# Designs tried in a protein design chat: VHH binders against Decaprenyl-diphosphate synthase subunit 2 (dlp1). Part 5

Target 1, 294 residues: Decaprenyl-diphosphate synthase subunit 2 (dlp1), of Schizosaccharomyces pombe (o13851)
Amino acid sequence: MSFPFASLLKRPSAISSLLSLKKPGSWSSILLKAVGVLSRDSRWHSDLLKMLTEEMDSLNGQINTWTDNNPLLDEITKPYRKSSTRFFHPLLVLLMSRASVNGDPPSQQLFQRYKQLARVTELIHAANIIHINIGEEQSNEQIKLATLVGDYLLGKASVDLAHLENNAITEIMASVIANLVEGHFGSRQNGSVGLSNERTILLQSAFMPAKACLCASILNNSSQYINDACFNYGKFLGLSLQLAHKPVSPDAQVLQKNNDILKTYVENAKSSLSVFPDIEAKQALMEIANSVSK

## First folded at step 28 (VHH)

Design w4 (from y2 with T28K Y52W)
Fold by ESMFold2, last read:
Structure w4 (fold): chain B 294 residues (1-294), chain A 120 residues (1-120)
Amino acid sequence: as target 1 above (294 residues)
Amino acid sequence: QVQLVETGGGLVQPGGSLRLSCAASGFKFTWYAMGWARQVPGKGLEWVSYIWFGGDTEYQDSVKGRFTISRDNAKSTVYLQMNSLKPEDTAVYYCARYPLYEPDEKMDVWGQGTQVTVSS
């Protein structure tokens, strides 16, 4: 990276370039590759990334003002700022919203609602990363600040949910927070008495994309059949991404079993997309799923 | 129409084995977690075993090591292999589907059940 951050944020294509500097296999890189099958004249993904970057910078500025530029804020926010999953869920929401549109292209008002939902998913994600990285070796001041920053982000998400004026979406997205908490406690249990591996991955990694995709289709007033397919795509995409992050096993039988399960997850995600017409958004979602196993 | 049909129950002596089958139809089988429950005479319905979408399994303590749940996605079928059967395993066994959105909640579809009787 050779630019000052301020000049980088003023250029929408520069935001995309910043995301492309992540290691291969990151969720952001997978989404950016898949979006590359779209027309170069489409700017909806660049507009979303610009909006999110500006919003997160604005929130960070507000927190710095409130805390008198406390230097611990850089340490507290670093896990999110360096996360490979940054902006993954917002891009997924926008793609799924486009793929599940019934009839006419979305109005400016409907597109604004897609962006609000996308922002909610990123705020919840950022809060979760900040909260789960609180450790016992941190000072009491670090713990307090991380707790308050995460709580502030969840408060902002709650305001955005209220402005969407959809009780079903509010309930579904709030339940993601509960899923993440339950998954965190399950993964911390000692011995063999905890959650199954698939249940843990579902709670920690798959409910968020599943419910984000479901809510995108709800915004479009889609049928229950479409809603179920959108949920299922996000679920199996989340499961497959987490399984693909596992270290490669030296045991050939374990390696083959994991590859077989991964193929099943990817096939289930792809089969969910059969409900959509053949448009660029569907093709992008197919490419995302195909890229997980490569 | 969503349907689960259990087969394979019957009379067996203590120490014997049975294999239950559950044929599923009317829904995307691979999307759902599946399981078995049983109704023991004089008691309520109790969970027996659970199998996730990718094949991960969970068992009630009293059947662990003796029962094996499995699924065949190509045949849309769930199996329960029951070995070392005891008189306490006597029950009506139900195949169950768990909800798409909350797959570890109460079952949302079950079959009519198949009787398993363990007796001399």
Scores: ipSAE 0.584, ipTM 0.831, lowest interface PAE 2.0, mean pLDDT 81
Fold by ESMFold2, fold request of step 30:
Structure w4 (fold): chain B 294 residues (1-294), chain A 120 residues (1-120)
Amino acid sequence: as target 1 above (294 residues)
Amino acid sequence: QVQLVETGGGLVQPGGSLRLSCAASGFKFTWYAMGWARQVPGKGLEWVSYIWFGGDTEYQDSVKGRFTISRDNAKSTVYLQMNSLKPEDTAVYYCARYPLYEPDEKMDVWGQGTQVTVSS
């Protein structure tokens, strides 16, 4: 049984309870800080979360109808429903779109395109989580269902991309799917030894936020200078989040190296934001980066 | 103007050492993976080493254990420390930058090169 996310949003503390802290630097902590920065001046994040919740509930309902409420559906969607990374990329798209807008607040039409891009990122993310959690201990029926559900989500993402009517964004977001696939094979076949550790993290964790931020900037018709900065914020944020999630090494030299690299990633993410004026969206992006190392 | 300038080449005896430097300008150095390639006389251009934006390194098998790539982000400089040099290491060495959006092993910017000659 799915939990009705929309009913939780009716209460003043519902967002906070869904984003409860697990440990410092967690995705839940980062999202909570970003929401807190924006809460006084805008309903953009609430509107986005409501739209995403309703869309995911609708898709879940359609799949239940097609499968006659197959009880395995709950098991295959659970990795996504319990993921601390839910809505990370949509929120990042919204914040970057607001930070990179040139001039007056975006029109309602442009804001709808931000939300559509955000939805694409979450659909791809959800599909990836469902697919990568297919394991050898699952039944053939579970494997088939998980494969088909993930494929359905990617199909929906493809429709949304077509409706954005932007060839560059379509190509970039399609390349994210390819990056995730390549990263999955590299991790399982070579244990990351055949690829550099940074390349593996880039493929598995950093290209998605990097390209999501880039596409947000493209929707605003930003300069190449701004596009590059948006991409790099997402890239170094993704790298830093993955590195911060790693277990602490018992080797003091490895621990110091990882800590130094993490500081470099966070600093690079923050410095990328210098291209933006000092507005709430920039401050939220800054707080997200600051929260990774704390 | 994006520019890479190599220095530190020269003539050295077999078993000797050289340190190549590559000064980078005109771009955000810390955002990019960097590397070295070489043009061996009578052969094509071949990759030598690669350093990621966070410091992870990769090496061609023939130089592994003898060459060390490093970067100094404060000076916007990449280095290649070459030890236990062999006559087959004789080449023009090029510093390279890799693409921002697709940092694979294909260079998008390279310098003018610096000659390294290993002979007795």
Scores: ipSAE 0.577, ipTM 0.826, lowest interface PAE 2.0, mean pLDDT 82
Fold by ESMFold2, last read:
Structure w4 (fold): chain B 294 residues (1-294), chain A 120 residues (1-120)
Amino acid sequence: as target 1 above (294 residues)
Amino acid sequence: QVQLVETGGGLVQPGGSLRLSCAASGFKFTWYAMGWARQVPGKGLEWVSYIWFGGDTEYQDSVKGRFTISRDNAKSTVYLQMNSLKPEDTAVYYCARYPLYEPDEKMDVWGQGTQVTVSS
C-alpha cells in the first residue's frame, strides 16, 4: 500500500521537482520564488515543509488505520496531492511574517507560532480541496469518505487554532471556512450562468490568502495600518491569481474587461507593500504579484 | 480624515435624470468596495447600489435598469447615474464605503448626504 505523502519523503527530489519548473509566470514559478526567499533562512523553510509533510503523512496513516486501508483514500486525497497550490499559503505566511518584522529573526516562540498558523492554512486548504471535489458522479462510499476526511482536517485545524491562543486569529481563520462554503454556493449559481463576479472570487479564492497574511501580521503585533496592508496584499493576490487562471473568454469585450480588472488587482497588491522596508521578503512578494500578469 | 462628499442632488421632475458624484479622500480608494444608500422619508436607511473593487455592480431591485453606479479609481470618485426618476426616489442619498475586511457587512463610512427631490 502506498500512502500519498510517503513517496514524497522517500524521494527528497520529488518535493524539489514539484518546485523546480522552468517556465516563469506559472503558479509553480511563484512557489519557486517564495521558496528561494525562505531558503535564505533555511532553518525556517526546512522545518516548515518537514513539519507539514510529516503532519499530512501522520493524518493519512491514521485515516488508513481507521478505514482498514480503504483504497478510495488515495483517490479522495489526489486532488490535494496534485494541486499546484499545495504549501502556497504556508509559504505566504512566512514571507509576510518576514516582511513585517524587517527581516530580523523572530524569537523561537514567535517562529513556532508562524509555523502553527501556516499549518492551519494548509489544513483548511486541503480540506477545502477535498470537499469541493465531491460530486454527484461519485459513489456514496466516496462521498462519505471525502466528507469525513475533510471534516477531520478541519477538526485538526480547529485544535491548532485553539493552541495558538489568540482569539482574533481564531475568529479570522475560522471565518475563512465560512467564506469558502459561501463561495462554493455562489460559484454554482454564477457558473450555471457562465459568469463569475468579484464577490464569488473573493469568497472562494481571496479571503484565504488575505486572512492568512493578516494573521501573520497580527502575530507580529503590527499596527492596524500594517495589518490592513497585509490583508489587502493577500486579497488582491488571491483575486488576481483566480482571474488569471480562469479559462480565456472567446468574447473580446469580456477578455479586455478581465485584463483591465487583472491589472487593477495586481497594482493594488503591489501598492500594499509600500508599508514595508526594501528588503528581500518585500522584493519576493513584489515578484510574486508581478508574475501573475506574466 | 476619511471623507466622502456627495454632490449633484437637486429638484427634478418625474422621468428626469440626475448624476450624483462622491469624492473620496483620506484612504486608499481602490482597496474598497463602495456604494450608495438613501434615507427615504418615513422609512429607514435603505441600500441602493454597490460597486466592487474592479467595477462589478449590484443593485436594489427597485432601481435596476434605471440607476447605474460607476467608479473612477484615478479620481477616487463614485458616481450614481439616476434615470427615469420617480417620486418614490425622493431621499437623501449617501455615498458609502464598505469595510476592508468584510465588504459585505454594513457601511463603515458615509458622507453627509445630498438631497434628491422628484416632484412635479
Scores: ipSAE 0.605, ipTM 0.830, lowest interface PAE 1.8, mean pLDDT 81
Fold by OpenDDE, last read:
Structure w4 (fold): chain B 294 residues (1-294), chain A 120 residues (1-120)
Amino acid sequence: as target 1 above (294 residues)
Amino acid sequence: QVQLVETGGGLVQPGGSLRLSCAASGFKFTWYAMGWARQVPGKGLEWVSYIWFGGDTEYQDSVKGRFTISRDNAKSTVYLQMNSLKPEDTAVYYCARYPLYEPDEKMDVWGQGTQVTVSS
């Protein structure tokens, strides 16, 4: 049962009660705790997640209206709606933004920028999931609709990026879109494109959290040292998540190798956080990384 | 200070073997992909091999099956085992760091290089 994480984000006050219902240490529990941390450390961050969920719902409503409630829309968006990573990247953005703050609390304007960045990540994620789930067995109508909806979401993300008025962030996040597409093409080519598995994973998934975290840091005008740490946290977190979700190999040697690699990724993610002060946001990020290896 | 120091180059006959080592310092070694590039005098720098964070490797076609890249994270060292060397492999070999902010990013740091000469 896909954890309705998105629905919970709309009710931050209910998070504490929900935590009691979840198995301690579970992925869902860890994420909810992280959301709770944001609520305690910054009311604005909590509100931003809620607002983001509302905005995404509004967008979905708009698309439904445009399509006259075409039942195909539910089908093409189902992979996204059921995704375990729904609103995950926004959460990372906000946690990283909190962890990398130097000095005074962020201004309202800066909080809006955090939200906007978070929204961009979610839009790109949604679009990507919709696009990559397009199959040859689908009807032409379904293919067309999925393509258009995904493209629209990317368009929306692009507009949001432009509104950030930060060329560096625009370039970085735009490149994520390109990376995802490139990664998708690489996976279709029957073994001929000599891309390493790790390169493929970076393209298909890990660059998203890496660059998202980097951009969060950039918004805070952090040093290059901090920027690098943020990028690497996201990178290795992304790599670890992808590896952890792979089917378990029946080959014991392969399994051991993968476990060793996973350990390396998780440790690298954790080590990246050493640059941050010991605050709850850092701990939340640490717990997220740790939860992948369990 | 970020530093890469190559060792292990030399003169070898065709069909011979060499093992290059690169000692890294001044940065978090495990955060980076590492690789080897080579340059023939008068020619451009060409990539030879990459080793990624988890140990995946890539090779230029010309060295596939003959060269093996590896890394020791505990020692912050990357290696290039070169077997079945050919005269065409004669070059200065550089170890390089790859931050990979982009998938196609080039090396941002490289060593002084070590000369490999394959000659009868």
Scores: ipSAE 0.848, ipTM 0.932, lowest interface PAE 0.6, mean pLDDT 91

Design w4 (from y2 with T28K Y52W)
Fold by OpenDDE, fold request of step 30:
Structure w4 (fold): chain B 294 residues (1-294), chain A 120 residues (1-120)
Amino acid sequence: as target 1 above (294 residues)
Amino acid sequence: QVQLVETGGGLVQPGGSLRLSCAASGFKFTWYAMGWARQVPGKGLEWVSYIWFGGDTEYQDSVKGRFTISRDNAKSTVYLQMNSLKPEDTAVYYCARYPLYEPDEKMDVWGQGTQVTVSS
């Protein structure tokens, strides 16, 4: 029974017990450990994740109300709900926020900003998953509903961005939306879902974690060097995740090549973390990167 | 200071080979895609080859099958192996950094270039 990561975020106090139920080294276990780190390292970060989850549930409830509990909504949101990356970006944001703290402990206001950023990433992610799963085989009603729901989530993300009152972050995260869409179009043109174009992968997936991590660092007024490191961690993590989730090629040479590329990405992600002090948040990020190669 | 330094250029006969090297310093090399461009006097800059983060490569059509781009992350160096050189390949070759913070970003740092002359 693969407890969705999202459900686990609602019970931070039960994380330790849940970890025992998960296969060691599994993606889920690693993420849970990371959540645990946030709980230990910053009480507020764990709470922020919980709050985020509740907010997302609230949004879902609202949408359900608007749709009069239309069964199509469940179908439309199913890909997101079952996504292994659900709440992953928020987790990264919080971890990076902790890792990139320079100087004084974050204020309560800053924690709220972390949450807002985290929420933005999740909203964009949810919207993207909903939109990209729209198919021609679906009914017009379903297509319409999916479009509207996704758009609504993007709208909410935009509001949250505005509330951050940071133009740089707004621009960066807004661009992610554009990147994702562009990536989607690119995939259609080239017919090749192939790993052959790193640019395409960046557009389709890797820019999200990259820019999310960057923004987390920006919130902390980190140096450019730290900002770059955060960006690159997210970038290479995103690249690695995308590659790792691709179907295994029956061609041994292709497989080897992909494995080599994956190794490179993972190593680059890890090396990017060298700029951070040796704290638990860094270690969690390291473990996340390492888990992709396993 | 961010620097790219090209080496390996020279005079070669048609059909000959050269290996260009570009040594990078002042930045984390692994964070960037790298590329080569060339410029013929009186003409515009044209891209020749790119190598991405994971080692994926791209080539201009005119050099496909003849040129090979590679990188050594440990040495922070990008290479361009040029085989079967033609007079048309005569140009100043520039190494460049490709940050890709944005999908539409261009090369942002260039070396001073190295002259490649292919002549009988």
Scores: ipSAE 0.838, ipTM 0.934, lowest interface PAE 0.5, mean pLDDT 88
Fold by OpenDDE, look of step 28:
Structure w4 (fold): chain B 294 residues (1-294), chain A 120 residues (1-120)
Amino acid sequence: as target 1 above (294 residues)
Amino acid sequence: QVQLVETGGGLVQPGGSLRLSCAASGFKFTWYAMGWARQVPGKGLEWVSYIWFGGDTEYQDSVKGRFTISRDNAKSTVYLQMNSLKPEDTAVYYCARYPLYEPDEKMDVWGQGTQVTVSS
C-alpha cells in the first residue's frame, strides 16, 4: 500500500478531483478523505503542507550542500521516498490532535505545537528508514553517508522536540528512537534474544504511531482515559499495518491465524476511538483502521 | 475497579500438573499483555510467563517446555498450564497485567495470588 500523501498534500485544490479518481474504500481514497478532513480547516491543512514540504526541502538542500550533490543521496533516501508510510505519522498526529480536542478550539500556538510534533514524527521515521536500510553490501561511502544523514535527521527531530518545551513529550518521542534501534537489533539476532514477534513489531514499528498519537493527546491536556485511547489506537494500528504487509503464508492455518490476529488488532484500534466525539477526524481514523484489513 | 482473581492452585506431587486461571475485570482486557509471576517465601518476585495481544508467548527459562500460557479474550481470562511440576516450582503465583507503553515495563496490576505446592 503506497501512501500518496506527498503528492496529495502539494495540491490541496486537487483533493476533490483525486477522490473522484480513486476507488471508493481504497487505501488511497481513505487517506485522501483524511487529508480532506484536515483541509476543511485551513489551519490544519495549510500548516501540514507548508511544514512538511518546507522542512524536507530545507533539509534536502542542506544535505546536498554538504555533500556537493552526491548522487548517493538519491540511493540512500530512496527507501524513504518510496515508503508507504511517508507522511503517515504526521497525518495521524494531526487527526488525533483534532479528535482529542475537548472544549475550546485550539489556539494558534497549539496548532504550531501540533505541526512541530508532526514534523518530529516524520523526521524520526525518515531517519529510521534510512538507517535500517543500511547494508553490508553497500560501499563505505554510502554507509557513512546514510549514517550521517539519518543522524542529522534525528538531531533535527531532537531540536524540534526541545522547542516543544514539554518534557513528557520529549521523553516519549525520544524513547521511540530508542525503541526503533532496539527493534532493529532484535531482528538481526534471528530470535536469539528471545523476543516475541509482537514485541519486535512494537519496537520496530507500532510504538511510533502509538506514542505519536499519545503525544498529540498530551498536547491537548487530555485525560488519562483519552491518552490511553490515543496510544492504543496508534499501537494497534501499527500492529495491524505491520501484519497486513507481511507476505502471505502458503500455509492455510498460518494464514487463518494471522487473519484472526489482524482482526483483533483492527477491532482494538476501532474500539479505542469510542472515547472521541463523532466528528470527521474520528471517522477518518476509523476508516483508516478499517482499510488495513481490506 | 481493575481486578485480577487467580484460581487453580493447590498441592501436587512432583511430576504432577495444575492449571491456573486468572479472571480479569474493570479494564479492556484485549489491550493488555497478561502474565504470571511467582514468589517463594523470603525471595523476590520473578516473572514466569506472559502472553501478548495477538497470542505470542514468553517464558522464564526455568519453566520452558513445562508451562503454557494462554488467554481467552472473550472471557477476559488468562491461563497457566503447569506440567511436570517440580518442588522448586512451589510458590505463590500471581496473575498480572503488563502496562501499555513499553514491552519491558514491570507489571502494574496484580491479583491476590494462588498457592502452588509441589511436594512428595
Scores: ipSAE 0.813, ipTM 0.920, lowest interface PAE 0.6, mean pLDDT 88
Fold by ESMFold2, fold request of step 30:
Structure w4 (fold): chain B 294 residues (1-294), chain A 120 residues (1-120)
Amino acid sequence: as target 1 above (294 residues)
Amino acid sequence: QVQLVETGGGLVQPGGSLRLSCAASGFKFTWYAMGWARQVPGKGLEWVSYIWFGGDTEYQDSVKGRFTISRDNAKSTVYLQMNSLKPEDTAVYYCARYPLYEPDEKMDVWGQGTQVTVSS
């Protein structure tokens, strides 16, 4: 087994390549600039890399003990290691935390809580990718192992949630796991009757960034008005990213409708940011939303 | 200060049409899913139609093909176009907002209702 998360983090371009969606040039540049905003605030960037590397080192040590260097573990983690969405939710949490702290760097204690929340979002995301990529071409042994590895990552997320000592955040982030499972099931078995396209996208792609951004705001002890805005930013950003990820339709009416809806989602995400002062973290969040539409 | 105000109800004959309007104020209208419900005499409250924040719509089977929900985000208004009306459509119609965090859960804000009566 290799260090799949750590190996990607050892390269300077790992963050930009993990967040590429459809138009990587401009998108990658904007995401690199957003990481720069975090890095200028002391050691945010290096702490994120360190956090993820240390988690995988610990996981690798335990797995080596239990599995005698089983090569199936490398195959099971590959969908996550190759995912374009790695570290996107941690980036949003850290940017949202920075935008809502009203200009000054947080205390060391508050910074550690934001890092823990960011780690929770990535652990849940990694577990989801590993679980949803279980398929018919895998052996029963691979299926069982992929299930257990994903469960292990969710267990680690539960420990981080306990360390945050916030019941509301624990409940919200735990509900993301349920949302992702329901969204995956709806996507594979969606009929035309009774389920809307927006509901499926909300479950599959939007609740995670929405609830991640909401929880960052809750850690700041923000007002309900600000909490709602943070949730709404993540929601419409997630909806917009999923819609932009869809293959370009050859049907002109469908293409135009999707472009119109995409513009609406992006504008809703951007308008949510009006609750923040005009600082670099807000500007980074605004640029991320703008880059989705074109 | 959050308000939903329905208008457009009235008396129509079977087979007729009616358009309900719901003016929303006091909240960020485009952030929310919206819908219509109705209180049928002798029956409980029942859901009629739902419109998502991006425009996807859902309908109760009994009204599908006859009713059309729409929204105008610039005017913060929800509409229900009701065609081919039947006596069983007689009800008080309520506009409703769904929660921001749980948009397919119970409605969290209701209007005052508008009476629709279908009789010959």
Scores: ipSAE 0.620, ipTM 0.843, lowest interface PAE 1.7, mean pLDDT 80
Fold by OpenDDE, fold request of step 30:
Structure w4 (fold): chain B 294 residues (1-294), chain A 120 residues (1-120)
Amino acid sequence: as target 1 above (294 residues)
Amino acid sequence: QVQLVETGGGLVQPGGSLRLSCAASGFKFTWYAMGWARQVPGKGLEWVSYIWFGGDTEYQDSVKGRFTISRDNAKSTVYLQMNSLKPEDTAVYYCARYPLYEPDEKMDVWGQGTQVTVSS
């Protein structure tokens, strides 16, 4: 039974045993290794992920209660629950937060802020997945429920942002919500010559990890130089992931071009990490980037 | 110091060609989208072309099919091949950097420009 990544986050002690069951170099394996790095590097980081998963479960419970255990809830949340990107952004936030620390170990308060930021990213992600999977084939009841649940998650994310008491982060992460929606509209226009493919990808996916990583750095009061590096890591990682998941073109020239672009993105992501000290968190981020090209 | 230096401008007859180059220094070139803008005396700055991180390109309608933007990341250089030049293409051409923290973010750095004059 391939335990979903989210379930593994609840059992950090089982990560080592589970790694042995996964294909080496697989996306799941790389993520589990990254989680392991956090566990070794800081007890707080592993605990934060666990707590985050529990909090998300709690939210799910609340929604279930409000909907009187409506079976449609399982249907509308299925795309998110089965997503390979579930808790991916939180993991990035925590890794980047660790990598960008300069000086004294973070305070407990700062760890809470990392968790809060991580939660914001996951809430936005969950909401987005729910909303973008709404289709005309669905019942009105299902559409309504999906809309409301997504909106609620965005609302929750907004409250969490406010609690960070950082206007810059609030603005940045709030803009991600807008970007995702704008990207969704752009995808419908793909028949029109208007927006570059890269712009569309930025809006639909890449700005999330970019801005999430940036915010992680901002929480650490990092320099502009470090902030830029964090942003660009997330940006190019996001771009690379999107490109890697695109259907393979039957045209050999197009395929080669895409491979070249992918290589460029991955290399740019990796190069952005040069600003960090050689610690396990950096290595984990490097491995994540490398895994996209495999 | 962040710097963009344009070269390749000059006087050319209608129907002629020019190749502009922009050498970038003082920043991580690959992190930025690059572009060209031009300004006619007495008129505002107008965008001409963009090239994104992975090489996607955009062109103003007036130059589409005639101009080609490209970049060499190894040389930190962006190029504008201008073919079939017209008198209306006469302008100062500026190379510009686009960080794109936002999708519609404007250029944050540009060069001194290079004069392109198309005249018989």
Scores: ipSAE 0.847, ipTM 0.937, lowest interface PAE 0.6, mean pLDDT 90

